# Ledger of designs, part 34: VHH binders against q9w197

Target 1, 300 residues: q9w197
Amino acid sequence: RLRLQDIPALTQDHCRMRDPAEVERIINEFVIGGPERMQIVSDFDYTITKQRTEDGGAVPSSFGIFNACQSLPENFKAETDKLYHKYRPIEIDPHMPIAEKVQYMIEWWTKSGELTSGFPFDQSEIDQIASKYTHALRDRTHEFFADLQRLGIPTLVFSAGLGNSVVSVLRQANVLHPNVKVVSNFLQFRDGLLDGFQQPMIHTFNKNETVLNETSEYYDLVHTRDHIIVMGDSIGDADMASGVPASSHIMKIGFLFDHVEANMKKYMDTFDIVLVDDQTMDVPRTLLSLIEKQHKLNLE
Key: E = the ipSAE of ESMFold2; O = the ipSAE of ESMFold2 at other seeds; V2 = 0.75 times the mean of E and O plus 0.25 times the DockQ between their complexes.

## First folded at step 17 (VHH; framework vhh_8ghr_2)

Design z3 (at its last look DockQ between E and O 0.93; V2 from the best seeds 0.85)
Fold by ESMFold2 at other seeds, look of step 17:
Structure z3 (fold): chain B 300 residues (1-300), chain A 123 residues (1-123)
Amino acid sequence: as target 1 above (300 residues)
Amino acid sequence: EVQLVESGGGLVQPGGSLRLSCAASGFTFSPNYYIGWVRRAPGKGEELVAYIYPSSGNTWYADSVKGRFTISADISKNTAYLQMNSLRVEDTAVYYCARGSPVHWKTWGFDYWGQGTLVTVSS
């Protein structure tokens, strides 16, 4: 049996846990179950990409990469900014009922699709911009994805951002291996012109089994994998694996960077492990290394 | 409608070279597709040898073949290749080309497979 006190990566000051005994229990379940029972579900923006760089430079979101493309219409950025300023406060409003928020999210998506329609666009522009940010991924992301590939662990990158950017960054960083799948919002093309986004819209309030059951066969393909690591940087990411059986063991890792003191309680209540200003993959990699070590011993 | 057809297998002496081809039809190489070579040797099971994203040129190689094998693609011919140099007896296998996508997929890893081509390395 592993004890948390013997796992250095998990005893660091910035690694916070509401219930260390529960984390220890889940780790031991993962180790006993082995890589064959594992799956990963991770957000992209500020979860695989850094929340901050060492020099303080900006890390764009997946939509930010798209918005930086030069072929976009003259007022595109200004018009998308107007939509953001109207709808973002609604998205994060703590008092508005979710059902009401959903109708505003549909409105936002519809208007964004109208802005993103009727002009030519080439994926190569996204690729050019994205190439500049392949080094803005969390430290040791390359090693993390190599570990996942070697262990045969299915990895879902589940993003409410722009999938065209997500795929481009991951591919150019040489981490988009065959065990990695991306579910996200993608540009739609019609007769060589942009035609908004592909259905259905993925937003904060349906980024869970609702979308996965409708848009993919993910759960059918991973039905034997009831040991799950969920990684996210926002409270909404904690539910990305909610479609798995209640008997599943889920480790939820939250990356907390912004307004740490104000957000600490909510993050601690939501995630099993909260990593404060951690811009690495070291904790998830440690979990994989523990699983791999026992797996190798069992094969001997 | 998607098809992958391998060619170029055969008998080669140790230290020799061989070039495999994978002609694709029913889809165009785009940023969202990768082509892999998977081999099945008697007694060893399946091994992913290499893959390429043809549109960008990003590649990956298994440690067992790194430095000896080179994967490539020719977009104009819609064809991927595996150049195998410094061949060893343990490279003997049926080699399959396969297509996958991180975004358009029906199965995990690869969703379309060729029929395979036999490579035999012996004196």
Scores: ipSAE 0.817, ipTM 0.928, lowest interface PAE 0.8, mean pLDDT 90
Fold by ESMFold2, look of step 17:
Structure z3 (fold): chain B 300 residues (1-300), chain A 123 residues (1-123)
Amino acid sequence: as target 1 above (300 residues)
Amino acid sequence: EVQLVESGGGLVQPGGSLRLSCAASGFTFSPNYYIGWVRRAPGKGEELVAYIYPSSGNTWYADSVKGRFTISADISKNTAYLQMNSLRVEDTAVYYCARGSPVHWKTWGFDYWGQGTLVTVSS
């Protein structure tokens, strides 16, 4: 049996755990089960991309990449900003009922779609902007995805951002292997013009089994894979794998960067492992290496 | 309907070359599709040999074929190719052309498969 004290990556000061014994138990279940029982569900923005660069700066979100495209109408950015300032406070309001928030998210999506309609746009422009940020992925992301491919582990990148940007960054970084799938919001085109976004809308409150049941046969395809790593940078990301059976073993890894002191308690209550200002894939990679090592020993 | 038709397989001596073709129909190459070559060798399971995103040109090769095989695509012909040089006996397999998408997917890996073409490397 593995002990946490023998796993250096997990004993670092910035690696925080509410219940180290539970983390240890889950790691041992993963190691016993092997790669054939594993699946990964990860957010993209500030989870696969860095929350900050080495110089302390931020990287753009997937929508930020789209908004940087120069062919957008003159007032597009200003109108999009107006919508953000109206609806973002509602999205994060701690007191408003979720059902009411969902109605506002539908409004936001509808109005954003109207703004994102009726003009020509070449998706290759996203590729040009995205090429600038393939170096802004967490350190060792290339190795992480290569390991996932080698181990045959299904990997879902599940994003409420803009999938056109997500796919472009991942493809250009040469990590978008056949075992990696993206579920996100995508631009819709009609007659060579933008026509809003493809349905269904993905937002904070449905980024879970609600969307996955509507958009794919995902759970049927991974039903034998009841060992799950979930990675995210926001509280809402912890629920991305909520559609799996209750008997499943889930390791939730949260990347905490912003307002650390204020957010620490709720991140610790939500995620099994909280990584403070960690801009690498080293912890998830360590989990894979432990699984692979035991798997190889079992084959001998 | 989506179809992938392989051709170019056959018998070749060690050190020889073959070029496999994968003619696609029912869809056109776009940024969201990749074409792969998967082989099934005697005594071994399926091995992804190479894949390409035809629109962007991004490629990947298994370690077993790096430097010997080259994957390419001709968008105007809607066809992908696998140039196999310096062939070895261990390259003997049925080679399948397959299509997948990170976005438009119904299964992991590849959604559509050709019927396969046999490559035999023997003296």
Scores: ipSAE 0.830, ipTM 0.933, lowest interface PAE 0.7, mean pLDDT 90
ESMFold2 (binder alone), look of step 17: mean pLDDT 82; pTM 0.825

Design z4 (at its last look DockQ between E and O 0.93; V2 from the best seeds 0.83)
Fold by ESMFold2, look of step 17:
Structure z4 (fold): chain B 300 residues (1-300), chain A 123 residues (1-123)
Amino acid sequence: as target 1 above (300 residues)
Amino acid sequence: EVQLVESGGGLVQPGGSLRLSCAASGFTFSPNYYIGWVRRAPGKGEELVAYIYPSSGNTWYADSVKGRFTISADISKNTAYLQMNSLRVEDTAVYYCARGNPVHWKSWGFDYWGQGTLVTVSS
């Protein structure tokens, strides 16, 4: 039986837990079940990519990569900025009921699709921009994905961003192995012109079983995998695995970087492990190592 | 209908070379598809030996075959290849070509499989 005090990566000052005993319990369940019961569900933007570089520079979001493409219409950035300034405050409003927010998110993506229509665009521009950021993934991401592949652990990258960018970055970083699947928003084309985004639209509040039941056979393919690690950088990411059976064991890891003091309570209430200004995969990797090594020792 | 047909298996002596082909039909090698070679040896489970994203050229090799095997693709022929050099007795297996897609999938890992081709490395 593992104890948290014997796991150095989890005792560091920047590693915060509302309920350390619950984290310990879940880790031991993961160890008992072994790699064959594991699955990973992770956001992409600022979860697999860094929230900051060592020199303090910004890393673009998956939509930020698209918005940096030079072939976009002259007024495109200004119009998308107007939509962002209107809807982003609604998205993050702590007081508005989620049902109302969903209607605004639908408006936002509908209008974004209209802006992203009626002009030519070559997806290779996304590849060109994305190539600059394959080294802006969290430290040890390559090792983390190699371990997931070696252990045969299904890994879902679940993003409300732009999947064209997500796939491009992951593939060029050589981490998009066969055990990794991407569910996200993708550009649609008609007669050589952009035609908005492919359905269904994914936003913060349906990035859960609502989309997964509708757009993939995900749950049928992973039904034996009831031990889940969820990774995200925003409160909305915590629900990505809520469609699994109630008997499932879920470890929620949250990466907190912006406005740490103001956000700490909300993150601690939402995630099982909160990592403050951690730009690595070291905690997820430690969990995998424990699961593999201790499970093997328990069997032998 | 998606179809993958392997060819090029056979008997070869240790230290020899063999080239496997995987002819694909029912789809084209677009940016999201990857093609892998998976082998099943007697008494051992499945092993992914290599994969390629044909459009970008990104490749991956298992440690057991690095430096000896080379995966490639010819987009114009819709065909993937596995060049196997410095073959060893432990490379004896049925080799399967498989296709996957990280965005559109029907099964985890690989969605479509070929019938397999036998490679025997023996004196």
Scores: ipSAE 0.835, ipTM 0.934, lowest interface PAE 0.7, mean pLDDT 90
Fold by ESMFold2 at other seeds, look of step 17:
Structure z4 (fold): chain B 300 residues (1-300), chain A 123 residues (1-123)
Amino acid sequence: as target 1 above (300 residues)
Amino acid sequence: EVQLVESGGGLVQPGGSLRLSCAASGFTFSPNYYIGWVRRAPGKGEELVAYIYPSSGNTWYADSVKGRFTISADISKNTAYLQMNSLRVEDTAVYYCARGNPVHWKSWGFDYWGQGTLVTVSS
């Protein structure tokens, strides 16, 4: 039986846990169950990409990559910024009921789609911008995805961002292996012109089983995999695996960077492991390594 | 209708070479499709040998074949290839061409498979 104190990556000062005994218990369940029971659900923006570069440079979001494309109308960024400043405060409002917020998220998405309509656009522009950011992924992301592929672990990249950017970055980084699937918002095209986004919209409050049951056969394909690692950088990401059976063992890893002290309590209450200013895949990789080591011993 | 048709299998001595072809029809090599070669030795499970994203040229190889096998694609012929050099007895298997898509899928990994071509490496 593994003890948390004997796992160096989990004893670092920046690695925080509200209930270390529960983390230890889940790790041992994962190790006993082996790679055949594992699945990964991860956000993309600031979860697979870095929250902070070494030199303090900005890492664009998946929509930020799109917004940097040259063929966009001259006023496009200004108009999308107006929508952001109107709706973002509503999205993060701690007091507004979720049902009310959902109506505003639909409005935001609809208006964003109208702005993203009626002009030619080519995926190659996104690919060109995205190529600049394949090196802005968390340290050892390449190794993490190689480990997942080697172990045959289904991996879902679940993003409320722009999937055209997500796929482009992952493919160009050589980590988009056959065990990796992407669920996200994608550009719609009609007669060679942009026509908003493909249905249905993915936003903060439906980034869970609601979207997955409507848009994919994900749960049917992974129904035997009841040991789940969830990775995210925001509170809303913790709910991405809510469609799995209640008997499932879920390890929720949260990457905390902004306003650490103000956000610490909420992150600690939400995630099983909170990583403060960690720009690596070292903790999730350590979990895979423990699983693989015991799996190999069991085969001996 | 999506179809993948393999050819080029056969009997070869250790150290020899073979070139497998995978002729695709019913779809074109668009940005998100990938083509893989998967092999099954008698009584064993699947092993992904290599894959390629034909539109971008990104490739991957299993460690067991790295340096000996080369995957490629010819977009104009809608065909993928696996050049197999320095063949070993343990390369003996039925080789399947398969297609997948990280965005639109019916099955995890690969959603369409060819019927396979037998490669036998024997002295």
Scores: ipSAE 0.829, ipTM 0.931, lowest interface PAE 0.7, mean pLDDT 90
ESMFold2 (binder alone), look of step 17: mean pLDDT 81; pTM 0.823
ESMFold2, look of step 20: ipSAE 0.822; ipTM 0.930
ESMFold2 (binder alone), look of step 20: mean pLDDT 82; pTM 0.825
ESMFold2 at other seeds, look of step 20: ipSAE 0.779; ipTM 0.913

Design z5 (at its last look DockQ between E and O 0.83; V2 from the best seeds 0.00; counts 0 for: SAP .686 > .668)
Fold by ESMFold2 at other seeds, look of step 17:
Structure z5 (fold): chain B 300 residues (1-300), chain A 123 residues (1-123)
Amino acid sequence: as target 1 above (300 residues)
Amino acid sequence: EVQLVESGGGLVQPGGSLRLSCAASGFTFSPNYYIGWVRRAPGKGEELVAYIYPYSGNTWYADSVKGRFTISADISKNTAYLQMNSLRVEDTAVYYCARGSPVHWKSWGFDYWGQGTLVTVSS
């Protein structure tokens, strides 16, 4: 039986837990089940990518990569910025009912699709910009994904961003192995022109089993994998694995960087492990190492 | 409809070389498809030896073949290749070509498989 005090990566001051005993219990369940019971569900933007680089440089979101493409209409960025400034405050409003927010998210998506229609576009533009950010993934992401592949652990990158960018960054970073699948919003093309986004829309409030049951058969593919690590950088990411049985063991890791003091209690109440200004994969990697090595030791 | 047809297997002595081909039909190589070579030795499970994203050229190799095998693709011929050099007895296996996608999938890993081609490495 592992104890948290014997796991150095989990005893650091920036590694916060509302209930350390529950984290310890879940880790030991993961060790008992081994790699064959594991699956990973992770957000992309500011979860696999860094929230900040060491030199202070900005890391664009997956939509930010697309918005930097030069073949976009002259006013495209200005129009998308107007939509962002209108709808982002609604998305994060702590007082507005979710049902009302959903109506605004549909509106935002519809208008974004209209802006993203009727002009030529080539994926190679996204690829060129994305190539600049393969070094902006969390430290040791390459090692993390290599271990997931070696251990045969299904890994879902579940993103409300732009999947064309997500796939491009991951592929160019050489981490998009056959065990990794991406569910996200993708550009749609018709007659060589952009035609908005492929259905269904993914936004903060449906980034859960609703989308996964309708757009992929992911749960059928991993139905025996009831030990789950969820990784995210926002409160909404905590529900990405909500379609699994209630008997499942889920470890939720939250990466907190923005407005730390104001968000700390909310993150601590939502995630099992909160990592403050951690720009690495070291905690998830430690969990994988424990699962593999301690499980093998238990087998004699 | 979707077909992957391997060729180029055979008997070769240790230290020799073979080039496997995987002719694809029913689809074209596009940015989000990868082609892999998976081998199954007698009495053993499957081992992914290499894969390539033909559109971007990104490749991966298992440690067991790194430095000896080279995967490549020719988009104009809709064909992937596995150049196998410095072959060893333990490379003896049926080699399967397979296709998958991180975004368009029905199976975990690979969705379509070829029939396999036998590679025998013996003196």
Scores: ipSAE 0.813, ipTM 0.928, lowest interface PAE 0.7, mean pLDDT 90
Fold by ESMFold2, look of step 17:
Structure z5 (fold): chain B 300 residues (1-300), chain A 123 residues (1-123)
Amino acid sequence: as target 1 above (300 residues)
Amino acid sequence: EVQLVESGGGLVQPGGSLRLSCAASGFTFSPNYYIGWVRRAPGKGEELVAYIYPYSGNTWYADSVKGRFTISADISKNTAYLQMNSLRVEDTAVYYCARGSPVHWKSWGFDYWGQGTLVTVSS
């Protein structure tokens, strides 16, 4: 029986929990079940990549990598920024009904697709830009993914960003092992020209079982894995595993960096573990280590 | 239809070498596909031995084979290879070639498998 007080990574000042007893209970369930019952669902942007670098360098989002490609039309970024400033406030509006927001998200995606259409684009350019950011992943990400592979833990990188960038960064960082799958928005091509994005659209309000579907291949492939770690940097990420059975044990880890005081209550209400300005994989790695080592000891 | 055909297995003495081939058809190597070699020894489960992303050149090897095995791919022949040197008795297994993708997937890990080729390392 593990106690939180005996797990130093979880007693740090920047590691916050609304209900430490519940976190302790879930960790012990994970230990009882072992690696064979585990799965990981993680966002990419500012969850696997850093929210802050020490040297002040930019960490682009997955769309930011695409927007930095030189073959894009000269005004592409400016037009993309206009769409962002129009729709982002709607996306985060606390008062608008979700059904109405969904219509605006469809509008946003449609207009973004139109902007991303009708010109040639060399996909290798994404790889060139992405290569510059393989070192902007959270500290010890390589070790974390190596452990997940070794333990055979299915890992879903679930992103509403641009999957072409996500895949490129992860592959070039040498962490995109066979146990890792990416669900995201991908560029579509028609007759050698960009033709928007592949269906279906992934946005904040369907980045959950709606996209993954209860009867889709994902849930069937992981149905024996009812112990889930969810990792995200925004409130919307907490629902990424909502399609699992109610009997499942889910540990939700939230990385909080922006507007900490203003966001603390909402993050604490939403995530089981809130990590303030933590740019590492140390807490998830600690959980994996406990699951493997303590489970093995319990079997003896 | 996607198909993977292994060849090159056989009987070899300890310390010897073999070269396995995996001829792919029904798809071409592209940046989003990886090819792996998975082996199944008698009485044991499956072990991923090595994989390669053919277009980017990224490779991975299990600790049990590092320094002895080399995975490679020839894009022009749509074929992957496993060069197996300094073979040991514990390398005896059926070796499967498999394809997967992080984005175009129907199964976790690998979604298409060959029929396997037997490698026996025996005095």
Scores: ipSAE 0.775, ipTM 0.914, lowest interface PAE 0.9, mean pLDDT 90
ESMFold2 (binder alone), look of step 17: mean pLDDT 82; pTM 0.829

Design z6 (at its last look DockQ between E and O 0.94; V2 from the best seeds 0.84)
Fold by ESMFold2 at other seeds, look of step 17:
Structure z6 (fold): chain B 300 residues (1-300), chain A 123 residues (1-123)
Amino acid sequence: as target 1 above (300 residues)
Amino acid sequence: EVQLVESGGGLVQPGGSLRLSCAASGFTFSPQYYIGWVRRAPGKGEELVAYIYPSEGQTWYADSVKGRFTISADISKNTAYLQMNSLRVEDTAVYYCARGSPVHWKSWGFDYWGQGTLVTVSS
């Protein structure tokens, strides 16, 4: 039986928990079940990539990578920025009902698709820009993904961003192993020209079983894996695994970086573990190590 | 119809070399497909030996073969290869070529498999 006090990575000051006893209970369930009952569901932007680099360099979002491509029309970035400034405040508004926000998210996606139509574009340009951000993954991401592969743990990268960028960064970083699948928004092409985005739209409020049931056989493929680690950097990420059976054990890890004091209560109410300014994979890696090591000891 | 056809297996002495080929049809190599070699040894489970993303050349090797095996691809021939050097008795297995995608997937790991080619390393 593991105790939190004996897990150094989880006793650090920046590692916060609303209910340490519940975290301890879930860890012990994971250990009992072993790697064969595990699955990972993770956001990409500022969850697998860093929220802050040590040298102060910028880390673009997956859409930011696309927006940096030189072949885009002359005013593309300005028009995209106008949409962002209109819709982003609505997305994060603490008072607006989610049902109303969904209508605005559909508008945003639709208008973005219109801007992203009617001109030639080559994936290699995304690949060139993305190569600059293989250095901006959280510390020890390579080791984390290597461990997931070795342990045979299905890993879903679930992103409301741009999947073309997500795949490019992960592939070039040599972490996009066969156990890793990406569900995200992808560019659509028609006759060599961009034609908006592929259906269905993924936004903050449907990044859950709604999209996964429509786009994939995900739950059928992982139905025996009822021990889930969810990783995200925003409140909306906490529900990415909501479609699993109620008997499942879910550990929700939130990476908190911006406006820490203002966001602390909301993150603590939402995630089981809140990591403040942690730019590493050390906590998820510690969980994997415990699961592997202690599971083997329990079988002896 | 996606098909993968392996060739190049055979009997070889320890220390020898073989080159396996995986001829692909029904799809073209693109950045979002990977080709892997998986082996099944007698009395053992399956082991992913290596994979490649053929379009960009990103590769991966299992520790058991690193430094001895080399995976490669020829886009113009739509074919992947596994060069196996310094072969050991424990490399004896049926070697399967397989294709997967992180984006266009039907199963975790690989969604199309070849028939397998037998490699026997024996003195």
Scores: ipSAE 0.801, ipTM 0.924, lowest interface PAE 0.8, mean pLDDT 90
Fold by ESMFold2, look of step 17:
Order: structure tokens, then C-alpha cells, then sequence
Structure z6 (fold): chain B 300 residues (1-300), chain A 123 residues (1-123)
């Protein structure tokens, strides 16, 4: 039986846990089950990409990559910024009921789709912009995805951002292997012109089994994989695997970077492991290494 | 109907070369599809040898073949290729061409498979 104190990556000061005994229990269940029972569900923006670079520079979101494309209309960025400033405070409001927030998220997306309609757009420009940010993935992301591929672990990148950017960054970073699937918002075209986004809309509050059951066969394809690692950088990411059976073991890893003191309680209540200003894949990689090596040793 | 048809297999001596072809029909090489070569040696499971995103150009190789095999695609012929150099006895397998997508997927990994072509490496 593994003990947390013998796992150096999990004893670092920036690695916080509400219930270390529960984390230990889940790790040991993962080890017993081995790689064949594992699946990964991860957000993209500021979860696979860094929240900050080493030199302190900003990393654009998947929509930020799109908004940087020069072929967009002159006023496009200004108009999308107006929508952001109107709706983002509602998205993050701690007091508004989720049902009410959903109505505003639908409104936001509808208006964003209208702005993203009626003009030509060369999708290859996304690749040009995205190529500049393959270096802004968390340290050892390449190794993490290589480990997942080698171990045959299904990996879902589940994003409320822009999937065209997500796919471009991951592919150009050489991590978009056959075991990796992307569920996200994608650009739609009609008669050679942009026509908003493909349905259904994905936002913070439906980024869970609701969207996955409607848009994919993911749960059917991974039904034997009841050991799940969830990775995210926002409270809303914690529900990405809520559609799995109650007997499942879920390890929720949260990357906390912004307003750490103000957000610590909420993150600790939501995630099993909270990583403060960690810009690496070292903790998830350590979990994979333990699962692979200790499971094999138990079988010997 | 999506079809993948492999050709170019055969008997070759160690150190020799073969070029496998995968002729695709029922779809075109469009963005976000990848074509892989998967091999199954006698009595063994599947090994992904290489894959390519034909429209975007990104490639990947298993460590077992890196430096010896080259995957490529010709969009105008809707065909993918696997150039196999410096062949070894352990490369003996049935080689399958397969297609998948990270975005437009029906199953985990690859959605469509060819019937395979046998490569035998022996002296």
C-alpha cells in the first residue's frame, strides 16, 4: 500500500489537499486497477496550457488565439471584448443561481455567434497563430501525453473554448495522439462564410455528462474505465466526469493561480488536489508512473 | 462507404526495404483526420507503428521503427504510404492502415480499418 509521505511530488508545499487520507485511498485504488481502468478528462485553457510563462508573460486562451487572427473584421475584437465584459462577471458570480446563469450563457453565445457570422475566414490562420504557443504548454506535457498513449489511457480534452485552436495547439505540439479526443466549440461555415459555432453550445455549466451524452459516445467507449483523473483550472471543471457510475473513483486536480487566498477555500472544497502556481504536469505524471509501476509489481 | 485498401506487402530479406500503400475511398483527406499504420505480429497484439495528419502534415513514429520507417501521404491520390527501410525479422507482421479523428470520432483510436497486407522478413 502506497502512503502519501512516500510520494515526493505530493508532499510539496504548493500541493494542497482537503483530505489527504482520501487522496491516498484513491491512489491505491488506481494502483490496484492499473492503467486499463484509467481515463483522463482535462480542460485545455490554463490546464494544459500554462497560466503564466517563466518570464511572466500571458498565455492566450483558445478564443484569444482566434481573436488574434488578422483576417477578422477590424471591429471584431472590440465587439467580442464588449460581450466578455458584460457576461464574464455573470459567469463567475458566486451568488446567482446556476439556472439563471445558464440563460445568460446562452445569450452570450448567441451574440458571439452573430458576431462570428457573415464573413470569410481562412482557418489556416489559426494554425499560424497557434504555432507560437506550443511552447506555452505546461512543462512535461509532451511526456504526459506520451505516457498516456503508451499506457493506452483514453484522454478527453473537454473545453468550453474554441476547439479549432485547441486541436491546432495540441497537434502542432505533437501530443494529439489517437487516444486523445476533443469535445469543444467549433466554427461553423455556410456558403463559404462563417456561420457562428456548431451546436450544441458548450459553456461552464453544461461541461459535463449533459453535453457528452448529446455530442459523443465517450461514456459508452470507456465504460470499463471507472478510475478517472479530472484536471481543471476553474471550479466548473470539477463536474466534467460527474456522469460516471457512483462506484467510480475520481481524482480531481485543480490548478490554482489567480487570487489564491480568496479562492483557496472553494478550490479545496472542490478538488482533491489543489496545485498552487504549478505550471507543470509533474503531479499527474507521478500518478501515472505510480499506477504503471506499482500495478506491475503487484502482479509479479 | 469508407474503405482503406493496403498493398505492397511481401517477402523481403533482412536489411531490405518495402513500401506499403493505403488507398482511401469514401472520404478525402480533410483536416483533423489521421491515418495510421498498425501491425500485428503472429501471436501478438496490435502495435501502432506510425500515424500522419495528411492535410496538416504532422507525423509520429513508434520508437521501434523511428529512423527506419517513414509515413507520408499524397492528397491528390488520396493515398498514404509507409516506407520501410532496414527491415528486421521482428518487423514481420500483418500491417493495417487505419483512419481516426480527435474531433469526428465514433470509437476510441481508429474508426476504420483496412484488411491488412502481410510483410515477411526472413533470410
Amino acid sequence: as target 1 above (300 residues)
Amino acid sequence: EVQLVESGGGLVQPGGSLRLSCAASGFTFSPQYYIGWVRRAPGKGEELVAYIYPSEGQTWYADSVKGRFTISADISKNTAYLQMNSLRVEDTAVYYCARGSPVHWKSWGFDYWGQGTLVTVSS
Scores: ipSAE 0.806, ipTM 0.925, lowest interface PAE 0.7, mean pLDDT 90
ESMFold2 (binder alone), look of step 17: mean pLDDT 82; pTM 0.830

